# VH-VL binders against q9h9l3, part 241

Target 1, 176 residues: q9h9l3
Amino acid sequence: PRKMVAIDCEMVGTGPKGHVSSLARCSIVNYNGDVLYDEYILPPCHIVDYRTRWSGIRKQHMVNATPFKIARGQILKILTGKIVVGHAIHNDFKALQYFHPKSLTRDTSHIPPLNRKADCPENATMSLKHLTKKLLNRDIQVGKSGHSSVEDAQATMELYKLVEVEWEEHLARNPP
Short names: E, the ipSAE of ESMFold2; O, the ipSAE of OpenDDE; V2, 0.75 times the mean of E and O plus 0.25 times the DockQ between their complexes.

## First folded at step 13 (VH-VL)

Design ia65 (framework fv_fezakinumab; at its last look DockQ between E and O 0.66; V2 from the best seeds 0.00; counts 0 for: pae E 3.3 > 2)
Fold by ESMFold2, look of step 15:
Structure ia65 (fold): chain C 176 residues (1-176), chain A 123 residues (1-123), chain B 111 residues (1-111)
Amino acid sequence: as target 1 above (176 residues)
Amino acid sequence: QVQLVQSGAEVKKPGASVKVSCKASGYTFTSYYMHWVRQAPGQGLEWVGWINPYTGDTFYAQKFEGRVTMTRDTSISTAYMELSRLRSDDTAVYYCARSGTYYYDSGPRFDPWGRGTLVTVSS
Amino acid sequence: QAVLTQPPSVSGAPGQRVTISCTGSSSDIGLGYDVHWYQQLPGTAPKLLIYDNSNRPSGVPDRFSGSKSGTSASLAITGLQAEDEADYYCQSYDSSLEGWVFGGGTQLTVL
């Protein structure tokens, strides 16, 4: 059986006008929610907008952050060959400049059975905060100080577990 | 209609450089990676590298590291590949090809391709 | 020195079925990456024929089909026609190379 991990990333603004989303924190947890990786990451380009309201990233976090190329190597070593769970996970893979096999990818923002459990439209894109509150009775991303990628990765794994049996069977019958 | 229009054939001497262009139309240029793939006469396809037109980030196949430079001009939706220190075994048709980004739904497939640019390297 | 292995040539008579194999490794097809197929008619650029192992783009006839299992993929062409005479390439992604990889190509001859 393949091992499963969950990932969440926080991004800052780089490039012209700060519009490029560049990786500044990445957290990976195992099936039980234990933290396998949690690092602040220094983008290879100048940071234009820390986006702190959402990212939680501040200038002090970058002082000893792991350079992007090194962090990417560490992260990819953890992800390779595993089922990777995330929420709107395409944004995380884009920031990592990484392609994971879609047969090994699980995106909690696009799982119809999960939406059904939350009494939401099956094809709607639902926020992690909303699903977590509704299905786990937990408040995440509280306040204006930004998100925690550890908290979000752990919530994402717990949400997936609610539909894991049904969804894995569905994917076995209907390969993506 | 999505189109990739490449620059014309070039003849170069060993040691020179060549710069091939690829103008995109019919889609949002910065939303897709641009790849370069070459084909030596009578041979198969060989991936050279990619550029992200939005960020300018590049990734080159190991064989071409140090000799290839990929750039773009987003104002005219054009990607460029420059190959330096040319050798006779660089004689090939050079294609540009579009792919999705690292999104899993887009996949790492090529559609469309340019018609190719023949680069001949001879004494 | 193609990363994926294809037979150099295949032939068939009109109306017959032919198959073209594509064999990779545990770091590409075997790791779960999809296989795509391209048709290259003489003097033209490659054209996407099959994507994500088995899907046909609009305009590709249903006599072209693809499959994948283990470290290998296969392209099948039924009802062979003269215009199918072309070179065929498989393509995937290899995690150890972090690169897009092709088969060596298969020249299909219609007898």
Scores: ipSAE 0.443, ipTM 0.807, lowest interface PAE 3.3, mean pLDDT 90
Fold by OpenDDE, look of step 15:
Structure ia65 (fold): chain C 176 residues (1-176), chain A 123 residues (1-123), chain B 111 residues (1-111)
Amino acid sequence: as target 1 above (176 residues)
Amino acid sequence: QVQLVQSGAEVKKPGASVKVSCKASGYTFTSYYMHWVRQAPGQGLEWVGWINPYTGDTFYAQKFEGRVTMTRDTSISTAYMELSRLRSDDTAVYYCARSGTYYYDSGPRFDPWGRGTLVTVSS
Amino acid sequence: QAVLTQPPSVSGAPGQRVTISCTGSSSDIGLGYDVHWYQQLPGTAPKLLIYDNSNRPSGVPDRFSGSKSGTSASLAITGLQAEDEADYYCQSYDSSLEGWVFGGGTQLTVL
C-alpha cells in the first residue's frame, strides 16, 4: 500500500486588504506523527496581514523563511504518490496551487464515519479542534498564539486512523 | 456567457518577442487559473504554462523556462503571454484556456478555450 | 514527443462504435490523475468533451463516453456521425514534469 502523510498549512494575507491567502507555513507528518516537513514559507508578495491569532505566523518567522517556489517544490516531492490526509485539505492544496489526485486524498472534514463516531451529523463540516477534543480528548489550537500546523497535522492523522479501515473500504467500493 | 477573447495574429522575426493577450469575460477572472497551450501547424497540443490571476504566480513547462513570461491585468480581466527569443519552431496557434483552482471549482479541466492566436516566426 | 500516447488515427463508418486509447505512465494517469478529453474540429479551438475520466459537459451527447483504468484511458464514440470527424486529445497531469500533458492526438475519420 501507498505511504500516508498528513498535511496542514498556515496562510497569511497578501494582496489588496490582505484578502489573498498565501502559504506561510507547511507541516507534513508521516503515519506515526513524525515530522517530515515543517517550514516557514515566504510568499512572493508583501504580507499585509499575518493573521497571527489563527495562523500563529509572526513577522520574525519570515526573516529566514523559505521562498514559496522552493518550498512548493520540496512539499510536492514529499506528497507525490502518497495518500495525503488533511482537514479541509482543499485549502492547503489551493494555497500550494497544487492538484493532488482525488483518489489519493483524504479530507477529515468530509468523512461521515468520523463525524458519526464523534456524535456529529454525518454530513456536517466539523472543525479539527472539535473532532480532536471529542475523539482524542485532546485540546489543540488553544491560547492566543495561533495554530501549530505540526500539532494540527498530527491530530488530523490520528483522527483518520480511527476510521481508516472503514473509510478505505468504502472508497474501494466507491472510488471518487 | 464565459468567453476568452485573444489578440490578433502576429508575424515576427527570429530573435524577436511576441506578447499575446487573452481577455476574459462572463466570470470572475481571479477565481480561475489561466493556461496557455500552443499548437504548431499540423501538430498536437503542447502545454506552455499557467498563471494564477489572483496571486500572479506562474508555473511554466520546463521547455519554456527562461523564454516565457505570463502576466495579468486584473483591472481588465486580461492575461498575457510573452515569448522571447523566438525561433521558427515557435510558429503555432497559441490558446488561452481556463481551469479551476481546485476540484470543487471546475478542477484542472480546460474550459473554455480562446479561439487562438497565430504566431508566425519567419526570416 | 507527447507524454501520453494515442493512436495517430482511427476510422469508422456512420453508426459504428470507435474507441481511442490514451496510454500514460506511473507519473500521470497511473498515479491517479484524472483524464480529460478534447475535441478539435477542423480549423477550430479544442473543446472539452469529457472531464474527470467519464463526465460529459452539458451539450455533449451521451454517445461519447470515457473510462480510465491503470495507466490508460479510453474514449468511446457510439453511433458515429459525420460531424464527429475531428482530432481528439487526452489530457492529464504529470507529476514528474509538474505540468499538464496532452496525448499526441487522434484523427478520427468517418468513412
Scores: ipSAE 0.911, ipTM 0.948, lowest interface PAE 0.5, mean pLDDT 95
Fold by ESMFold2-Fast, scan of step 13:
Structure ia65 (fold): chain C 176 residues (1-176), chain A 123 residues (1-123), chain B 111 residues (1-111)
Amino acid sequence: as target 1 above (176 residues)
Amino acid sequence: QVQLVQSGAEVKKPGASVKVSCKASGYTFTSYYMHWVRQAPGQGLEWVGWINPYTGDTFYAQKFEGRVTMTRDTSISTAYMELSRLRSDDTAVYYCARSGTYYYDSGPRFDPWGRGTLVTVSS
Amino acid sequence: QAVLTQPPSVSGAPGQRVTISCTGSSSDIGLGYDVHWYQQLPGTAPKLLIYDNSNRPSGVPDRFSGSKSGTSASLAITGLQAEDEADYYCQSYDSSLEGWVFGGGTQLTVL
């Protein structure tokens, strides 16, 4: 049996016209929702667009933020060998420049039983906010001051726990 | 049809640098990673590193860190690998190969491959 | 040396079955990373033969199949044909090296 964690990252815009998504915050919680990691992260490239409405990141958060290379090392030490839960988690892994094994990855945006519980089409990609409201009766990502990656990681773990037994049995019989 | 066309063979002296090109066509260049893999004569495959053509981000195998530089030019859909301070044991065919970025994006398998560029390092 | 272990050679007669093994460690195949297989005909670039342990790209005949268990993977070739004579390489990702790793290659000879 492998340990399980949930991750959520916030990205800012770098590169031409701010179109590149660069890691600027990462939160990791354990199975019970306790915070294992939560740091602001300084991208190696100049930030063009803070995307504050969604990321919650402002210039002041970059003061004393952990440099990307150091933060990445810390994060990968936590993730390696564990089942990692996320929502649209491929975006987080891209920002980390990290390849986690597919067999140890759980993406709550791609779990048909979870969508079924939410009365959504099984193969649709639903937002974390929608699934959390529908299944946990909880509002996340409220307002225009940006999202909390801690809140998102906690919600993601709780959503996975609703289908964990069913989905793990499915994966054991139908390995990815 | 998806193609990767590589530059022609190079002959270099020890201590020189070589820059190999890989021109992509038939797909969106910035949507896939480009890898470089080498093969010494009669030997196996050895991964050198990758570049994300969208961001310009690179990742190199530790053996080549400090000697290899990967770049790209998105206007002509071309990736480059420059290897400096060449040694005789750098003699190899150098391949470029495309991969998806992550599991939902066709994953990290290498397909297609360029035809290879022979780099000979001799005094 | 190669990070993944393959036998250096394997041989068979036309119509027979051959199996090529690929053995990794707890930091690559054993950690759950998928295995891919490449075929390299003499004088050519490698070509993707099997991906994600057992999937075939379009155009690869079903005589080629892959499997994975624990720290190892295998490539099976049934109904062996003369044109299958080539070098075969397994590939995975290694977490400790943070990079792609290949087997040393297996030369298949069709007798």
Scores: ipSAE 0.762, ipTM 0.900, lowest interface PAE 1.1, mean pLDDT 92
OpenDDE, second read of step 14: ipSAE 0.909; ipTM 0.947
ESMFold2 (binder alone), look of step 15: mean pLDDT 91; pTM 0.930

Design ia66 (framework fv_fezakinumab)
Fold by ESMFold2-Fast, scan of step 13:
Structure ia66 (fold): chain C 176 residues (1-176), chain A 123 residues (1-123), chain B 111 residues (1-111)
Amino acid sequence: as target 1 above (176 residues)
Amino acid sequence: QVQLVQSGAEVKKPGASVKVSCKASGYTFTSYYMHWVRQAPGQGLEWVGWINPYTGDTFYAQKFQGRVTMTRDTSISTAYMELSRLRSDDTAVYYCARSGTYYYDSGPRFDPWGRGTLVTVSS
Amino acid sequence: QAVLTQPPSVSGAPGQRVTISCTGSSSDIGLGYDVHWYQQLPGTAPKLLIYDNSNRPSGVPDRFSGSKSGTSASLAITGLQAEDEADYYCQSYDSSLEGWVFGGGTQLTVL
């Protein structure tokens, strides 16, 4: 009955020695993988480390990036009331400083049936790249130019769809 | 082990500002949000806002926007709440309280709480 | 005005059971946000009593239990004792306000 979206965020390093992770890009896709939101986001603090190898963020992307407060408002308007799927999604919510209802959150890094289908230990936290290759026969996060949050959000939604029926039944019987 | 120690009672005149402190110990100060909650005499609990001690980011309830400022000093694990342009109806006990930053740690519940700082606004 | 609705008072005799309701809306409890409960003895800070609808922190006796259904939550106290006399507050998160919200509080009187 509730609409479902998938989210993936990219973070850059701010604060002393670049140790603080600040939101610098967010992508949200719908159930079918269509992009609902994809913006570069300007952190309120000075960027010390772009972490480009992983984030794909460069100085050029910050020129017309949406300020954090505005981007956060837009993102939360999309997420509110929906089932939100992500991989290690606690990192995304922490970067957004947002508390999404636990009952409406789906974390593909902590779904035992998904690991089981991938022939991985149920209690292990597997990377998005590994699960996507194993279960969807698709290579994501290729090369050294950083990850695409759109690609990651799309892969995350497709992974969830593999276990959606059984996991939703499990959650109905065992509310989180 | 984990404790929050607040500054002492304050008496202020209308129009003044007050700054309350909350010193944390027994845990990693930057790993949890710090909230401020007030309670007027004989009344219920009212949430004021939170600060992320790691980033310095803040979020304030709409009612207090423009009058409240939250800061922290990570070198002494202390959070501060400053309320300006005080009115008599700001008379309350002001509590600090810790919460988790997402559902995979101590979560969004408030635990522990400081013992409170009474702020009296009178002429 | 409190965002969540609680009865202002409830009473019971020692050994009896009481329940305290907490009613929200579609933007908080009805949206799926968890409910937490706090006990406040006179002159003291609130203490976490129940979290995430029904879980007890270490040190809270099993006489205290919580539940949630639809837009409402309930705190049950069985085997009432004199030391249970306190104010009880429910708390949740409200998406429209983007903040933490409390019930108005319920004063429990024993005897």
Scores: ipSAE 0.640, ipTM 0.857, lowest interface PAE 1.4, mean pLDDT 91

Design ia67 (framework fv_fezakinumab)
Fold by ESMFold2-Fast, scan of step 13:
Structure ia67 (fold): chain C 176 residues (1-176), chain A 123 residues (1-123), chain B 111 residues (1-111)
Amino acid sequence: as target 1 above (176 residues)
Amino acid sequence: QVQLVQSGAEVKKPGASVKVSCKASGYTFTSYYMNWVRQAPGQGLEWVGWINPYTGDTFYAQKFRGRVTMTRDTSISTAYMELSRLRSDDTAVYYCARSGTYYYDSGPRFDPWGRGTLVTVSS
Amino acid sequence: QAVLTQPPSVSGAPGQRVTISCTGSSSDIGLGYDVHWYQQLPGTAPKLLIYDNSNRPSGVPDRFSGSKSGTSASLAITGLQAEDEADYYCQSYDSSLEGWVFGGGTQLTVL
């Protein structure tokens, strides 16, 4: 396989009424699912809403968190020049204030063959939890303590591997 | 019609500051990034930075960090670029330009552009 | 110096074809970032001409086309008209600079 990583980020709410999504954790795994990066990240703005039910982030995680500018530099160093896999990955890139080349980006929420394997409409946007249960027979994002971005990144990579050969051939014939 | 209307020409002395405005209309101001690009007389285009009008977040080209500040006022759909400690080589037409916010599509295109604000720095 | 390299000028007669090259590096076009093209008529602001390598905005005639290969992109103009006299700029994103970058511009003269 080519140099490929999967990413998943957790966001907290900042700004008016906590409506802005700010990066608060990032996990990156390699092709085999080994963790390359996993850090809590301190937003430069006041956290209004930890969104703990989904993010798994609590005030205690912010105490030794890496400041956003430093974390961003570390993350971008890992992502640059690699094929990056994610689920609804535009949210992760937006939180990173980062532009990754379209030709090196793989979004498992928008891969028609993946939906087809899951017996879902090809053009629908399916959740990571649903696709992982249907195709990998695993439950992720369980419980009340929030999601694990490591677990989500690992599941995302495994989902992509199910369609990798077919999708890479499609992209070679139909460059994005 | 989507329009970007910029403030008028400015003449400044070296060491002064200038603040250029860009008033947007015809679209949801907070849904698009606003970029600033300058062009010195007879020279090419040089990107200065962007602001996200929804969050107020900014990103500046390395050359301008420490001298440029981008702000916005959502109540009047206006973006501002302030450049301080002006030098003669800051003489340029300064453009605002709208871009989309989708990052994974290799970045958004600049459309539309304001008509430009000539800033002349001379003693 | 501009980050992306364009020829400073090109010329052609009415009805002819010209191409304008835009050469980047492994940190921008070579890394896979898309190329956009802008037309700047004398005394005016730039106008989007081509986006995402080869797409035309509404109102841009099909005699303007774009392509990208490796570390370079190209703008082709067929059926040259006098109104095409302008400066043309390519644009991409550079990962090492973490910003938008432009070519130095190409002045097109219609003879």
Scores: ipSAE 0.644, ipTM 0.853, lowest interface PAE 1.6, mean pLDDT 90

Design ia68 (framework fv_fezakinumab)
Fold by ESMFold2-Fast, scan of step 13:
Structure ia68 (fold): chain C 176 residues (1-176), chain A 123 residues (1-123), chain B 111 residues (1-111)
Amino acid sequence: as target 1 above (176 residues)
Amino acid sequence: QVQLVQSGAEVKKPGASVKVSCKASGYTFTSYYMHWVRQAPGQGLEWVGWINPYTGDEFYAQKFRGRVTMTRDTSISTAYMELSRLRSDDTAVYYCARSGTYYYDSGPRFDPWGRGTLVTVSS
Amino acid sequence: QAVLTQPPSVSGAPGQRVTISCTGSSSDIGLGYDVYWYQQLPGTAPKLLIYDNSNRPSGVPDRFSGSKSGTSASLAITGLQAEDEADYYCQSYDSSLEGWVFGGGTQLTVL
């Protein structure tokens, strides 16, 4: 048995017109929802767009933020060898410049049984907010000041737990 | 049809730099990573690094850090690998190879590969 | 030295089965990273033969199969044909090196 964690990252816009997503915060929780990591992270490139409405990141959060290379090392130490749960987790891994084993990755945006429980089409990509409201009767990402990556990581773990037994059995029969 | 077309053979003196190009066609250039892999004559494959053409992010094998630089030009769907301070043991065929990601594309498999660019470093 | 260990050569007669091993460590294959196999015909670029341990791209015959267990992987080729004569490389990702790593390559000779 492998330990399981959930991750959620906040990204800011860098590059031309702020179109590139760069890591600016990362939260990791354990199976019970306890916080293992939560840090603001300083991108190596100039921030063009804080995307504050979504990310919750402001200029003040970059003061004393952990430089990207150091934060990446800390995060990878936590993720290595564990089953990692996330929502649209590909975006988080790209922002981390990280390759996690596919067999140890769980993406709650693409688990057909989870969509079935939410009365959504099995192959649709549903938002974390929508799935959490439908299945956990909880409102996340509330307000206009940006999202909490801790809240998102906790919700993601709880969503995965709803289908864990069924999905792990499916993966054992149909290795990714 | 997906293709990677590489620049022609180069002969360099020790201490010089070489810049190899890899022109992509038949797919969305910015949706896949580009890797560089080298092979000394009669020897095995050695990974050099990757570039993300969308972001410009690059990542290099420890052995090449400080000597290699990867860049791209999205207007002509071309990736570049520049290796500086060349030594005779840098003589190799240098390949570019396309790679996807875990979720949204073909995964991190190297497919296709360019035909290779022979770089000869001799005194 | 290559990070992943392969035998330098294997040989077989037409119609026979050969197996090529690829041995890693706890920081790559043993950590759960997938294994990939490439075929390199003389004078050509490598070509993807197997991905994600056991999957074949379109156009690769089912005579080629891959498997993985613990810190090792294997490529099996059944019904050997003359055109299978080539170098074969395994590949995985190594967490301690933070990079892609290849085996040293195995030359397959079809007798």
Scores: ipSAE 0.620, ipTM 0.861, lowest interface PAE 1.9, mean pLDDT 91

Design ia69 (framework fv_fezakinumab)
Fold by ESMFold2-Fast, scan of step 13:
Structure ia69 (fold): chain C 176 residues (1-176), chain A 123 residues (1-123), chain B 111 residues (1-111)
Amino acid sequence: as target 1 above (176 residues)
Amino acid sequence: QVQLVQSGAEVKKPGASVKVSCKASGYTFTSYYMHWVRQAPGQGLEWVGWINPYTGDTFYAQKFRGRVTMTRDTSISTAYMELSRLRSDDTAVYYCARSGTYYYDSGPRFDPWGRGTLVTVSS
Amino acid sequence: QAVLTQPPSVSGAPGQRVTISCTGSSSDIGLGYDVNWYQQLPGTAPKLLIYDNSNRPSGVPDRFSGSKSGTSASLAITGLQAEDEADYYCQSYDSSLEGWVFGGGTQLTVL
């Protein structure tokens, strides 16, 4: 079978009034949760809003950050041909300017059986924090100093593993 | 009603530049990518590149890098494609086409298409 | 030269079934990217006919269907009608080119 990885990205605000989301960190883990990639990434545009409360990004992280074009090339090499798991993953792909095949994409914010296991409405979009607490009894994204994209990617992979057999069977019978 | 209206036909000399416009209406202009696709007389479709109207980010097919520039004006919901250093083999109908940004909403499929702008490069 | 390979022409009589193939490689269709199909009537812009392998936009008759297997996709037209006479193009995304790619087009003639 194809290798599986999980991804989580952090974005900062660029452009007018900081409304554009630009990639500033990316973490990728393998099936077992081992880190394959974790780098701070320098956006090509001026950072207007670090969004530190959520992103965990601060000015010091940009000093030795990998330029966007180089980081993107490294990340795409890891993702290509693999099943990629993420939470609200379209935001990550958009920040990467990358189109991953739908058949190889797993979005834990849009998997009805996962919501069902958490006693949530099947078609609701639940946060990663809520699903992780409910199903794994683990607290992530704690405090007010930003999220850890490594911990988020690891939690995302573990959540997917709870429904992997059932969901892969569903996708084989009902291709996206 | 979703519509893409393109500028009229152009005749240019070799070495000149041409700028084609595509005015969008009936949807939120910044929520969809705009693609440019060309078709030489009697030939097939060839993708030129895309622009994200929200950010202004662009991506061009390798064949056109260094000669094509895509821009937009969000105040009038209009996308532009400028092709420079024109050659006779740039003679083609140039189409704009809308696509979704990713797998939610309309996804990455080209719908609708503008009616096309014929660009003729001749001496 | 097109990245995806289609036969240059196909023909059929009214009421018959025709199929149009679209062959890619391991960097596009073979990598799992979906296939879209476009119909281009003479003198008009292309129109979306099938998206994401097998889905029909509103207003496209169920006589048109799409499928994908391995590195190839197919467009099937059943109950062929004179109004189906057009050029048909497949499209996918290619990871090595990082761009959208089209087939060379197939001219359908209704006899």
Scores: ipSAE 0.741, ipTM 0.894, lowest interface PAE 1.2, mean pLDDT 92
Fold by OpenDDE, second read of step 14:
Structure ia69 (fold): chain C 176 residues (1-176), chain A 123 residues (1-123), chain B 111 residues (1-111)
Amino acid sequence: as target 1 above (176 residues)
Amino acid sequence: QVQLVQSGAEVKKPGASVKVSCKASGYTFTSYYMHWVRQAPGQGLEWVGWINPYTGDTFYAQKFRGRVTMTRDTSISTAYMELSRLRSDDTAVYYCARSGTYYYDSGPRFDPWGRGTLVTVSS
Amino acid sequence: QAVLTQPPSVSGAPGQRVTISCTGSSSDIGLGYDVNWYQQLPGTAPKLLIYDNSNRPSGVPDRFSGSKSGTSASLAITGLQAEDEADYYCQSYDSSLEGWVFGGGTQLTVL
């Protein structure tokens, strides 16, 4: 059995009007929720919008931030060969400019049994915050200080663990 | 329609540098990665590297690191590949090819391809 | 030199079924990365034939099919036609090399 990790990334806005999402923080936790990686990351392009309200990223966090290419190498080293759990994880991979095998990817925003357990429509896209509250009775992303990628990664892992057995069996019968 | 138009054939001496261009049209240039792949005469395909046209970030195959430089001019939707310290075994047709930006979108499939640029290195 | 292994050549008569194998390793296909296939007609650039193991782009006939299992992938061509004579390349991603890799290519001859 392959090891499992959960990832959550925070993005800032770059490009015209800050509409391009660039990686500014990445957190990775193991199956037990232990932090394996948590770094602020310096985008290669000028930051137009820190999106602090959501990202929690401030200008001061970029002073000693790890350059993107270096961070990417560090992160990919951790992810390689592992089952990677995330919420709307395609955004994280896009920001990382990285392609993880689909067969080793677990997106908690697209797991029907998880939605069902939360009394949500199976084919709906529910937020991490909502699922965490419903299924774990935990409040995440509270306040106006922005998200904690570590907290979000841990929540994502805990959510997946609720449906892990069922979903892994499903995937085994229905490989992507 | 999506098109990739490459520069013309080049003839270079060993030790020289060559810069090949690839002009994109029919799509948003900065929304797709641009790859470079070469093919020596009578041989197979070899991936050289890719560039993110928006950020300018590049990722090269280990074989070419230190000798290849990929750049782009977004104002004219053109990607460039420069190979330095040329040697005879660099003789090949060099292709540019487009791919998606993440796995669940277009993914790493190369489509379309340019028609290729022949680079000949001979003394 | 190619990371993925293909037979150098295959042949078949018109109307027959031919298969082209693509053997990888635990760091590419075996790791779970998908496989793409490209067709290269003589004197032309490669063209995407199959993507994500078994999907056909628009314009590719259904007589072309792809599959993947373990560390290997396979391209099958049914109802072989003269126009299918070309070189075929498989492609995947290798984590150890941190880059995309191609097979050595297979020359298909229609007898």
Scores: ipSAE 0.612, ipTM 0.870, lowest interface PAE 1.1, mean pLDDT 93

